VH-VL binders against NAD kinase (nadK). Designs and how they scored, part 73

Target 1, 268 residues: NAD kinase (nadK), of Syntrophomonas wolfei subsp. wolfei (q0aze0)
Amino acid sequence: MKIILVNNRFKENTEKKAQEIAGQLSALNVEVIIDNGLDEPYAGTVDFIMVLGGDGTMLRAARRYGQRAIPVLGVNMGTVGFLSNIEINELAEYLPLILREEYSLEARMMLEVAVFQQQSLLTRVFCLNELLLRSNSPRMLSFALEISGQKLEPYRGDGLIVSTTTGSTAYSLSAGGPIADPQLDAFIVTPVASHIINKRPLVVSPEREISLHLLEEREAIIGIDGQIKMDFGAENRVLIKRAPHPLLMVNLKAKPFFTSIDRSLQRQ

## First folded at step 19 (VH-VL)

Design VV15 (from MM6 with heavy chain G57A)
Fold by ESMFold2, fold request of step 20:
Structure VV15 (fold): chain C 268 residues (1-268), chain A 123 residues (1-123), chain B 107 residues (1-107)
Amino acid sequence: as target 1 above (268 residues)
Amino acid sequence: EVQLVESGGGLVKPGGSLRLSCAASGFTFSNAWMSWVRQAPGKGLEWVGRIKSKIDAGTKNYAAPVQGRFTISRDDSKNTLYLQMNSLKTEDTAVYYCTTVPKYDKFLAFDIWGQGTLVTVSS
Amino acid sequence: DVQMTQSPSSLSASVGDRVTITCRASQSITRYLSWYQQRPGKAPNLLIYKASNLESGVPSRFSGSGSGTDFTLTISTLQPEDFATYYCQQTYERPWTFGQGTKVEIK
């Protein structure tokens, strides 16, 4: 069995624990690949991914590996979040279930984000929470939103969030979007400080394709999961659709979403 | 009220077949992992096999003595678990129980049991 | 395969006695052990999971302990309804195996 162990190089306690766990797994004849974010994602075949850390580390793992249909387990290192399932001090106790594949999976929709300059593809990324389009200057943006070729009235404001249901508790929530059940597949489109007062958040079928482009020359940014930033200008368009594969999250403990959101939101 | 009720047991000759049913109520059957356990008269308990929920790929696993002869299936629209038993042997004589296997928190302990149905395999 | 051996195979006891049943695994199963009670003519029911966790609705006179290969079920003050056969089970690896049982009889 081969496992990727994802940690965060900027948190020393996760690095120490990653080394300990890698040693323990190696002693059990489990091949371990450590991904601390410094190198390119591991390209070979693996059976399982363990994420040591909070939601941010899980977001990076999802972007790197989420399209490969590999089970991913979130292991909490003490920071309250929405994406971990077990605590680090429980990991040894749960290893028999992991190694013998006695676990349940939960599918979480991901976004596929393609950014173009003119007709040329600049980049394609996958994300678990959201794409943010925002102004990179004091001036508001004027931009077009198209949903499956249907042009909405132009937007004007600070920007727009296109979120998954998993991302509904992240930046989309702060911008006034609804909390969504992560078992639903949907886009949540949330305006950021819209000058057009009647622009409300939209919940959109996952079968739709969403397109954004600027209507005026402005400095803007595309943000991905709050972790990747790309310049975005009048020569660019972004196309957003449901990713071909969901993130396959491992559940070893029952953590009912609705009872946990009160605790998670209050603690953050 | 959470309940499992087995049926379909009876007398059968060696080499014959039977199909057992287990009717479930009081819980979300479609999300559950289910197992069969048997108990020969006057003897202990023996695990027969397990089927995962369909969302978990419906994975089936069997104990070696029944591998290739028994088939576990489920019909979520009828809240019913089945055990198809083919090529029956006298050592298959037992009371057959259906059980749930919690996929969370209990380390696969078998928490809900039916009353059992007797299968007798004799010449 | 993991073999589970219970001791004793049977015992006689009086109401109020402290009863101890042991279960030994042929290899370490960490804490993947459960205990079941089967009253005469009835289906088994779960008493203890994860070696020591009491199932909901089970009286507190039942307790479990152990880890690795050696496990114990204890009934602190035996009651009339506790005369039954008790089984341990490992769920560490398939096939998930039971002990042969311990019959607790009234003296």
Scores: ipSAE 0.717, ipTM 0.882, lowest interface PAE 1.4, mean pLDDT 91
Fold by ESMFold2, fold request of step 20:
Structure VV15 (fold): chain C 268 residues (1-268), chain A 123 residues (1-123), chain B 107 residues (1-107)
Amino acid sequence: as target 1 above (268 residues)
Amino acid sequence: EVQLVESGGGLVKPGGSLRLSCAASGFTFSNAWMSWVRQAPGKGLEWVGRIKSKIDAGTKNYAAPVQGRFTISRDDSKNTLYLQMNSLKTEDTAVYYCTTVPKYDKFLAFDIWGQGTLVTVSS
Amino acid sequence: DVQMTQSPSSLSASVGDRVTITCRASQSITRYLSWYQQRPGKAPNLLIYKASNLESGVPSRFSGSGSGTDFTLTISTLQPEDFATYYCQQTYERPWTFGQGTKVEIK
């Protein structure tokens, strides 16, 4: 069996702990690749991914590996969030379940984001939480939103968030979007500081295509999961679809979403 | 109100076939992992096999004595677990129980049990 | 395969007695051990999971201990309804095997 261990190289204890866990796994004849974010994603075949850290480290793992249909386990290292399942001090005891595939999977919808300049594709990325379009200047944006070819009235404001249900508790929530059950597949479209009174958050079928472009020349940014930023101008458009594959999250312990909402949000 | 009710047991000659049913109620059957356990008269418990939920690929695993002869299946629309037993042998004589296997927190302990149905294989 | 051996195979005890049943695994199973109670003519029911965790609704007079290869089920103050056969089970690796059982009888 071959496992990727994903850690965050900027958190003081994660590199040492990753080496300790790799040693434990190697003693069980498990091949281990450590992904600390410095190197390109591992391209070879693997059976399982362990994410050591919080939601941010899981977001990076999802972007790197989420389209490969590999089971991913979140292992908490101190700060509980929405995407970890077990604590680091429990990992050794749960290894028999992991190694023998005695675990359940939960599918989490991802976004496919394609950014164009004129008619040319510039980049395609995947994300677990959200795409953010925002102003990069004191001036507000004027932009168009299309949903499966249906043109909404123009938006004016600081920007727009297109999130998954998993992302509903992230930036979308701060911008006034609803909390959504992550077991649902949907887009949540949340305006950021809209100056147009009738612009409310929308919940949209995952089968739709969402398109955004600016109506005036302004400095704007596309943000992905709060971790990747790209310049966005009047020559660009972005197309957002449900990604071909969901993130396959491993559940070893029940994590009741609804009874834990306030606890999880307060620890962000 | 959680309940498992087995049915379909009876007397069968060696080489015969029999299908057991287990009707479930009071929980979300489609999310559950299910198992069969048997107990020969006057003897202990023996695991027969396990089926995962469809979401978990419906993976099936069997104990060696029944591999290739028994098939576990489920019908989530009817909340029913099945055990198809073919090529029956006298050593398959037992009370057959259906059980749940929690996918979380309990290290695969068998937490909910039916009352069993008797299968007798005799010439 | 992991073999589970229980001791004793049977015992006689009085109401109020402390009863101890032992289960030994042929290899380490860490804490992947469960205990079940089967009253005469009834189906088994789960008492203990993860070697020491009490199942919901099970009286606190039941307790489990152990890790690795040696495990113990204890009934601190035997009650009339506790006369039954007790089984341990490992779930560390398939096939998931049970012990032979320990019958607890009234004196």
Scores: ipSAE 0.706, ipTM 0.876, lowest interface PAE 1.4, mean pLDDT 91
Fold by OpenDDE, fold request of step 20:
Structure VV15 (fold): chain C 268 residues (1-268), chain A 123 residues (1-123), chain B 107 residues (1-107)
Amino acid sequence: as target 1 above (268 residues)
Amino acid sequence: EVQLVESGGGLVKPGGSLRLSCAASGFTFSNAWMSWVRQAPGKGLEWVGRIKSKIDAGTKNYAAPVQGRFTISRDDSKNTLYLQMNSLKTEDTAVYYCTTVPKYDKFLAFDIWGQGTLVTVSS
Amino acid sequence: DVQMTQSPSSLSASVGDRVTITCRASQSITRYLSWYQQRPGKAPNLLIYKASNLESGVPSRFSGSGSGTDFTLTISTLQPEDFATYYCQQTYERPWTFGQGTKVEIK
C-alpha cells in the first residue's frame, strides 16, 4: 500500500505529526509520500490520501489529487471544520480499517473552473468548495451570468459565488446561501451584496454550465476555495462545470451532517 | 423493528447448488454492509463472506473454503441479500446466518443477526 | 489467518456466580474484538464490541476488557438466562475468525 500524507508546512504541528505517522506507516511496510505543498503534487500512483489538518488543507488536497479517484481521509488536528472525519488521536485505532480497505466512501462533487482570455484558455482548476467573482475596488461589478445558454439579467453587486454542495457551508453560507446536503450534487449560485435587496441564491443542476463575464471595464478577481487568486477583467470569461470526477472522501466514523452543522454553527 | 429473515435452506446432494435469501426490514438496507456466517451442527461460528453497499462499490470478500464456489449478491430494491452456493460439499452443511456489518464505530462487529436457515449436503 | 483461542471450552457455574471467559489472539488485533452470546437453538447476539463497549440493550453485568492479544468477558452475577455459548471474534483482518466457543452450563 502507498499513502500520501498531506499537511501544511506553515503549521509545524502538522509537519511533525506527518513525520511521525510516516514512520509508523513505514514500520507497517506502507510506502509514504509527504506532501506539505512545497513541491508539485506527487505524480505516481497511490492507494490512499490522509489529510492532516483542517478544511483548508483538505481543499488543497482536493485541488491537487481530487481528479485521480483516490480515497481521501480528513484527519482533524484541532481545527473547526466540516471536511474531517476523525481526530488525530483516533487515527491509530482506525488504521486497521484503512489498511484493510474496510471503509466507506462518499463522493463529493467538485467544480471544473476554466478561465479564458477571449477564446484562449488561461487556466483550468478543479476545486471542492467554490469559485468567487469579486470586485477589486469599492465599486460594484456589473457582470453577465449565463446558465446553459440562458442569459440572466445583468447582475450588479460586489460579487458572486458558485459553490458545490460541499462548499455550501463555506463562504456561500456567510453570503446568505442555503445549507445543502453534501449527498446532493448541485451548483449553488449565491449573490454577494447584490444591488437587488434580498436577491435569492440559485440551486442549479450539475448537468448545466455556468458562465460569467464582466459587462464593464472594471477590476475584479477570481477566487478559488479562498486560496487561489486571479485577476479578472473585461477580456476574461469563466466557465464552470461539474468536474468529471468527484472527490472520494473516506468515512470511518458516523458523521451526522445536520446535527453536526447545527452544533458547529452555534459555536461560531 | 429491525429484522433479518433467511430462507432457501434445504437438503441437497454433493455437487449441487442452492441459493439462500435474506430479507431485511426496519433499516435502510441499501446503505448496509452485509455478511454471511455459518455454523455446522454442534460446531462454532465461521465467517463466509461480506458484501459492501452499492455506494461503496459493492465489494465482496469470501473465506477461503467457499472462494470460487459461493457468490454473495444483493437486490436493494427488494431489500434482499443472497448467497449462491455452487459445487456444494458435505462440509458445507450448516445453519447459515445473515448479519449486518456496521461500517462505522463498532469495528465491524456483527450487530444484527437473522435466525438462520439450515443447509444439509448429503448423499 | 488470525487464530482465536477461548478458555475454557466449557465451565459449570451457579446462578449468582462471577464468570470469566478469556480469548487469546495469535497476533495483536488491538481492540478489534467482539463477544457474542448464543443460546441453544438461537442465533448469536452481540454483547461487546471494540473489546470493551457494551452493545445497546445488553445487561450491565456483562463487561469486556483487554487489548492486543488477551481479552476477557466477565459476567459479574450469572443469571439463569446467561447459560449459553459465548464466542469471541476478531475483525482486525480477513478472514474474520471466531473463537471455538465457551459453553456456560448449570452446575
Scores: ipSAE 0.888, ipTM 0.952, lowest interface PAE 0.5, mean pLDDT 95

Design VV15 (from MM6 with heavy chain G57A)
Fold by ESMFold2, fold request of step 20:
Structure VV15 (fold): chain C 268 residues (1-268), chain A 123 residues (1-123), chain B 107 residues (1-107)
Amino acid sequence: as target 1 above (268 residues)
Amino acid sequence: EVQLVESGGGLVKPGGSLRLSCAASGFTFSNAWMSWVRQAPGKGLEWVGRIKSKIDAGTKNYAAPVQGRFTISRDDSKNTLYLQMNSLKTEDTAVYYCTTVPKYDKFLAFDIWGQGTLVTVSS
Amino acid sequence: DVQMTQSPSSLSASVGDRVTITCRASQSITRYLSWYQQRPGKAPNLLIYKASNLESGVPSRFSGSGSGTDFTLTISTLQPEDFATYYCQQTYERPWTFGQGTKVEIK
């Protein structure tokens, strides 16, 4: 068996713990690749991914590996989040289940995001939570939203969020979007500080394609999962689709979504 | 109330076939992992096999003595687990129990059991 | 395969006695050990999972201990309804094997 351990190299406690766990797994004849974010994603065949850390580290793992249909386990290092399943101090006890594939999987929809300049593809990325379009100046944006070729009335405001249901508890929530059951496949389209009265969040079929472009020359930013940012201007457009593969999240412990919402949003 | 009720047991000759059913109620059957366990008269318990839920690929695993002869299946629309037993041998004579195998928290302990159905294989 | 050996095969005890049943695995199974009670003519019931965790609705006089290869089920104060056969089971590695059983007879 070959496992990727994903950690955050900027946090000493996760880096040291990743090395300790890699040693323990190696002693059990498990081949381990550590992905601390420094190097390019591992390209070889892999059976399982362990993410050591919080939701941010899981988001990076999902972007790097989510389209490869590899089981991904979130291992909590002490922070409350939505994407971890077991605690680090429980890992040794759960290892027999992991090694013998005695675990359950939960599919989480991902976004495929393609950014163009004129007709040329600049980049294609995948994300677990959301794409954010926002102004990069004091001036509001005027932008067009199309859903499967259906052109909506123009938007004006600070920007727009297109999220998955998993991302409904992230930036989309702060911008007024609904909390969605992550087992649903859907886009959630949430305006950010819309100047157009009565622009409401939309819940959109995962079969649709979503397109955004600016209607006036403005400096804007595309943000991906709050971790990747790129400039976006009047010469650009972005196309958003459901990614070909969901993230396959491993569940070893029950994590009832609805009863855990307050705790995961840092209420006790 | 969670319940498992087995049926379909009876007398069958060696080489014959029999299909057992296990009707489930009181829980979300389609999300459950299910197992069969048997107990020969006057003997102990023996694991027969396990089937995962469909979301977990419906993976099936069997104990060696029944591999290739028994098939576990499920019909989630009817909340029913099945055991198809082919090429039966006298050593397959047992009470057959269906049971749940929790996906979470219990390290695969068999937590809910039916009352069993007797299969007798004799010439 | 992991073999599970119970001791004793049977015992007789009086109401109120402390009863101890042991279970030994042929290799370490860490804490992937459960205990079941089977009363005469009835289906088994789960008593203990994860070696020491009491299943909901099981009386507190039952307890489990152990890790690795050696495990113990204890009935602290035997009651008349506790006459039954008790089985351990490992779920560390398929096939998930049971011990041969320990019959507890009330004298």
Scores: ipSAE 0.683, ipTM 0.870, lowest interface PAE 1.6, mean pLDDT 91
Fold by OpenDDE, fold request of step 20:
Structure VV15 (fold): chain C 268 residues (1-268), chain A 123 residues (1-123), chain B 107 residues (1-107)
Amino acid sequence: as target 1 above (268 residues)
Amino acid sequence: EVQLVESGGGLVKPGGSLRLSCAASGFTFSNAWMSWVRQAPGKGLEWVGRIKSKIDAGTKNYAAPVQGRFTISRDDSKNTLYLQMNSLKTEDTAVYYCTTVPKYDKFLAFDIWGQGTLVTVSS
Amino acid sequence: DVQMTQSPSSLSASVGDRVTITCRASQSITRYLSWYQQRPGKAPNLLIYKASNLESGVPSRFSGSGSGTDFTLTISTLQPEDFATYYCQQTYERPWTFGQGTKVEIK
């Protein structure tokens, strides 16, 4: 068996733990590769991915490996989040289930985000949570939103979020988006400070395509999962689709989503 | 009420075939991992095999004594688990139980059992 | 395969007695150990999972302990309905195996 341990090199505790776990797994005759984000993603074949840390580390792992249909386990290391299944102190006990493939999988829809300059593709990224279009100035943006060829009225506001159902509990939630069942595949289009009072979020079929572009010469940015940032101007277009492959999240422990989110919200 | 009810047991000759059924009720069967366990008369318990849910690829695993002869399957639309037994041997004589295998939190302990159905293989 | 050995194979006890049953694994199974009760003519019932967790609905007089290779099932105060055969099971690795059973009989 070959396992990738994904950690955050900027968090000393995760780096140390990754080394420890690597040693333990090696002692069990498991080949281990540590990915702390410093190098390019491992290109070889692997059987399992363990993400050591929080939601941010999971998002990075998803972008790096999500298209490869590899089981991904989130192992929480004392952070608050929604994407981890077990705690680091539980890993030893659950390890037999991992090694014997006695775990359940949950498919999570990802986004395919393509950013264009005129007709040229600048970048294509797969992400687990969301695409954000936001003003890079104190002024509101004016932009066009098109869903499956349907042109909506010009949007004016600070920005727009296109999120997966997984991402519904991330930035979309903070922006007033609905909480979505992660077992459901859908886009959530959440306005960010719309000039229209009570502008409602949209729940959109995963079969549809979403397009955004600016209607005026303004400075804007595209954000992906809060980790990738790029400039976005009047000559740019962004196209959002359902990714061709979902992230395969490993479930070793029962984690009821709605009770968990309810408790989380009560703590705020 | 959560319940498993086995059926299909009976007398069969060596080399014969038999299909057992396990009807599930009171829980979401389609999400459940299921197992068969047998008990020869006056003997202990023996694991036969396990099948995962469809969402977990429906993976099947068997004990060595029944490997290649027995097949576990399921019909989620009927909430029914099956055990197809071919090339039966006298040593296959046992009460056959179907069980749930919780995929979370219980480290694969069998928490729900049926009443069992008797299979007798005799010439 | 992991071998599970129970001791004793049988014991006689009276109502009110403290009963202890031991299960030993041929290799470490950490806490992947469950205990079952089977009354005469009935199907087995889960008593303990993860070596020491009491299954819902099971009386508190039942308890499990141990980790690794040695495990114990304890009935603090034996009741009339507790006369049965008890089995341990490992689910650490396939094939999942049971102990040979311990029959608790009335003295």
Scores: ipSAE 0.888, ipTM 0.951, lowest interface PAE 0.5, mean pLDDT 95
Fold by OpenDDE, look of step 19:
Order: sequence, then structure tokens, then C-alpha cells
Structure VV15 (fold): chain C 268 residues (1-268), chain A 123 residues (1-123), chain B 107 residues (1-107)
Amino acid sequence: as target 1 above (268 residues)
Amino acid sequence: EVQLVESGGGLVKPGGSLRLSCAASGFTFSNAWMSWVRQAPGKGLEWVGRIKSKIDAGTKNYAAPVQGRFTISRDDSKNTLYLQMNSLKTEDTAVYYCTTVPKYDKFLAFDIWGQGTLVTVSS
Amino acid sequence: DVQMTQSPSSLSASVGDRVTITCRASQSITRYLSWYQQRPGKAPNLLIYKASNLESGVPSRFSGSGSGTDFTLTISTLQPEDFATYYCQQTYERPWTFGQGTKVEIK
């Protein structure tokens, strides 16, 4: 068996823990690759991915490896989040299930985000939570939203979020988007500070495609999962589709999503 | 109410074949891992095999004594688990139980059992 | 294969008695240990999972303890319906194996 440990190099405790776990796994004749984000994603074949840290680390792992259809386990290291399944102190006890492939998987839809300049592809990324288009100035954006060839009325506001159901509890939620069952596949299109009062979020079929472009010469940015940032101008287009492969999240422990989210929201 | 009901047991000669069925109700069968366990008359419990859910690739695993002779399958549209038994031996004589295998939290403990169906292999 | 050995194979007890059954694994199975009750002519029922967790609906007079290789099932106050055969099971690794069983009989 070959496992990738994904940690956060900016969190020393996760680095140390990754080394410890690597040693333990090696003692069990498991080949281990540690990915702290410093280098390019490991290109070789692997059987399992453990993510040590919080939601941010999971998002990075998903972008780096999610398209490869590898089981991904979130191991929480003392942070509050929605993407970890077990705690770090539980890992040892659940390890037999992992090594013997006695775990369940949950497929989570990811986004395929393609950014173009005219007709040329600038970049393509897969992400678990959301694509954000927002103004890079105090002025509102004017942009066009198209869904499966249907052109909506121009949007005016600070920006727009296109999120997965997984991402519904992330930035989309802060922007007033609905909380979605992560077992559903759907796009959530949430306006950010829309000029139109009470502009409603859209729940869109995963079979559709979403495109965005600016209608005026303004400076904007594209954000992906809060970790990737790029400039976006009038010459750019963004196309959003369902990723061809979902993220395969490992379920070792039951996490009642709605009870958890309810408790989390009440504490904020 | 969660319920498992086995059927298909009976008398068969050595070398013969038999197919058992387990009808499930009261829970989402398609999401459940299932197992067969058998018990020879007056003896203890013996694990036969397990099948995962479709979302988990439907992976099948068997105990050594039945490997290559028995096949576990499922029809989620009918909420039914199957055990195809070929090349039956006298030592396969037992009550056969179908069980659920929780995918998490219980470390694979068998939490739901049917009432079993008797398979007798005799010349 | 992991072998599970129960002790005793059988015991006689009276209603109200404290009953203790032990299970030993041939190797460490951490807490991947479950206990089942089987009444005569009936299917087994799960009592304890993860060595010490009481299954829903099971009376509190049942308890499990242990980790590694040695495990114990305890019935604090034996009731008439508790006369049955009890089995331990390991699910630490395949093949999943059971103990030979402990028959609790009426004295």
C-alpha cells in the first residue's frame, strides 16, 4: 500500500505529525509520500490520501489529487471544519480499517474551472468548494452570467460565487447562499452584494455549464477555494462545469451534517 | 422496522448447488454492507463472506472454506442479498444468516441479523 | 487467522448472579471486538461493539471491557432471559472470526 500524507508546511504541528505518522506507517510496510505543498503533486500512483489539518488543507489536497479518483481521508488537528472525518487522536484506532480497505466512500462533486483569454485557455483547475469572481476596486462589477446558453440579466455587484454543495457551508454561506446537503450534486450561484436587493441564489443542475465575463472594463479577480487568485479582466472568460471525477472522501466515522451545521451556526 | 428474511434453504446432495436469498426492509439497503454467517448444527458461528455497497465498488470477500465455491451478490432494486453456493459439501450444512455490517462507528460489528435458513448437504 | 478463545465454554448460574465471560485473541485486535447473544433456536443479537460500547436497546446490565488480547463480557445481575450462548467476534482483520461460544445455563 502507498499513502500520501498531505499537511500544511505553515503549521509546524502538522509537519511533525506527518513525520510521525509516516514512521508508523513505514513500520507497517506502507510506502509513504509526504506532501506539504512545497513541491509539485506526487505524480506516481497511490492507494490512499490522508489530509492532516483543517478544511484548507483538504481543499489543497482536493485540487492536487481529486481528479485521480483516490480515497481521501480528512484528519482534523484541532480546527473547526466540515471536511475532516476523524480526529488525529483517533487515527491509530481507525488505521486497521484503512489498511484493510474496510472504509466507505462518499463522492463529492468538484468544479472544473477554465479561464480563457479570448479563445485561449489560460488555466484549468479542479476545486472542491467554489469559484469567486469579485471586484478588485471599490466599484461594482457588471458581468454576464450564462447558464447552458441561457443569458441572464446582467449582474451588478461586488461579485459572484459558484459553489458546489460541499462549498455551500463555506464562503457561499457567508454571502447568503443556502446550506446544501453534501450528498447532492448541484451548483450554487450566490451573488455577493448585488445591486439588486434580494437577488436570490440559484441552485443549478450539475449537468449545466456556467460562464462568466465582464461587461465593462473593470479590474476583477478570480478566487478558487480562497487559495488561488488571478486577475480577471474584460478579455477573460470563465467556464465552470462539473468535474469529470468527484472527490472520493473516506467515511470512517458518521458525521451528522445537519446536526453539526446547526450547532455550528448557533455558536457563531 | 429493520428486518432481514432469509430463504432458499433445503436439502441438497454433495456436489449440488443452492441459492439463498435475503430480503431486506426498513432501511436503505443499497447503502448497506452485507454479510453471510453460518452455524453448523450444535456448533458456533462462522463468517462466510461480505459484500460492500455499490458506491463502495461492491467489493466481495470470502472465508477460505467457501472461496471459489460461493458467490455473494445483491440486487438493490429488489432489496435482496444472495448467496450462490456451488459444489456443496457435507461440512457446508448449517443455518445461514444474513447480517448488516455497519460501514462506520461500530468497527464492523454485525448489528442486524435475519432468522436464518437451514441448508442440509447429505447424500 | 486470528483465533478467538472464550472461557468458560459453559457455566451454570442463578437469576441475580454476576456472570463474567472472557475472550482472548491470538494477537492484538485493539478494540475490534464484539459480543453477541444467541438464545436457543434464535439468531444472534449484537450486545457490545468496540469492546465496551453497548448496542442500542441492550439492557445496561450488560457491559464489555478490555483491549488488545483480553476482553470481558459482564452481566451484573443475570435475568431469566439471559440464559443463552454468548460469542465474541474480532473484525480486526479478515477472515473475521468468532469465539467458540459460552453457554450460560440455569443452575
Scores: ipSAE 0.879, ipTM 0.948, lowest interface PAE 0.6, mean pLDDT 95

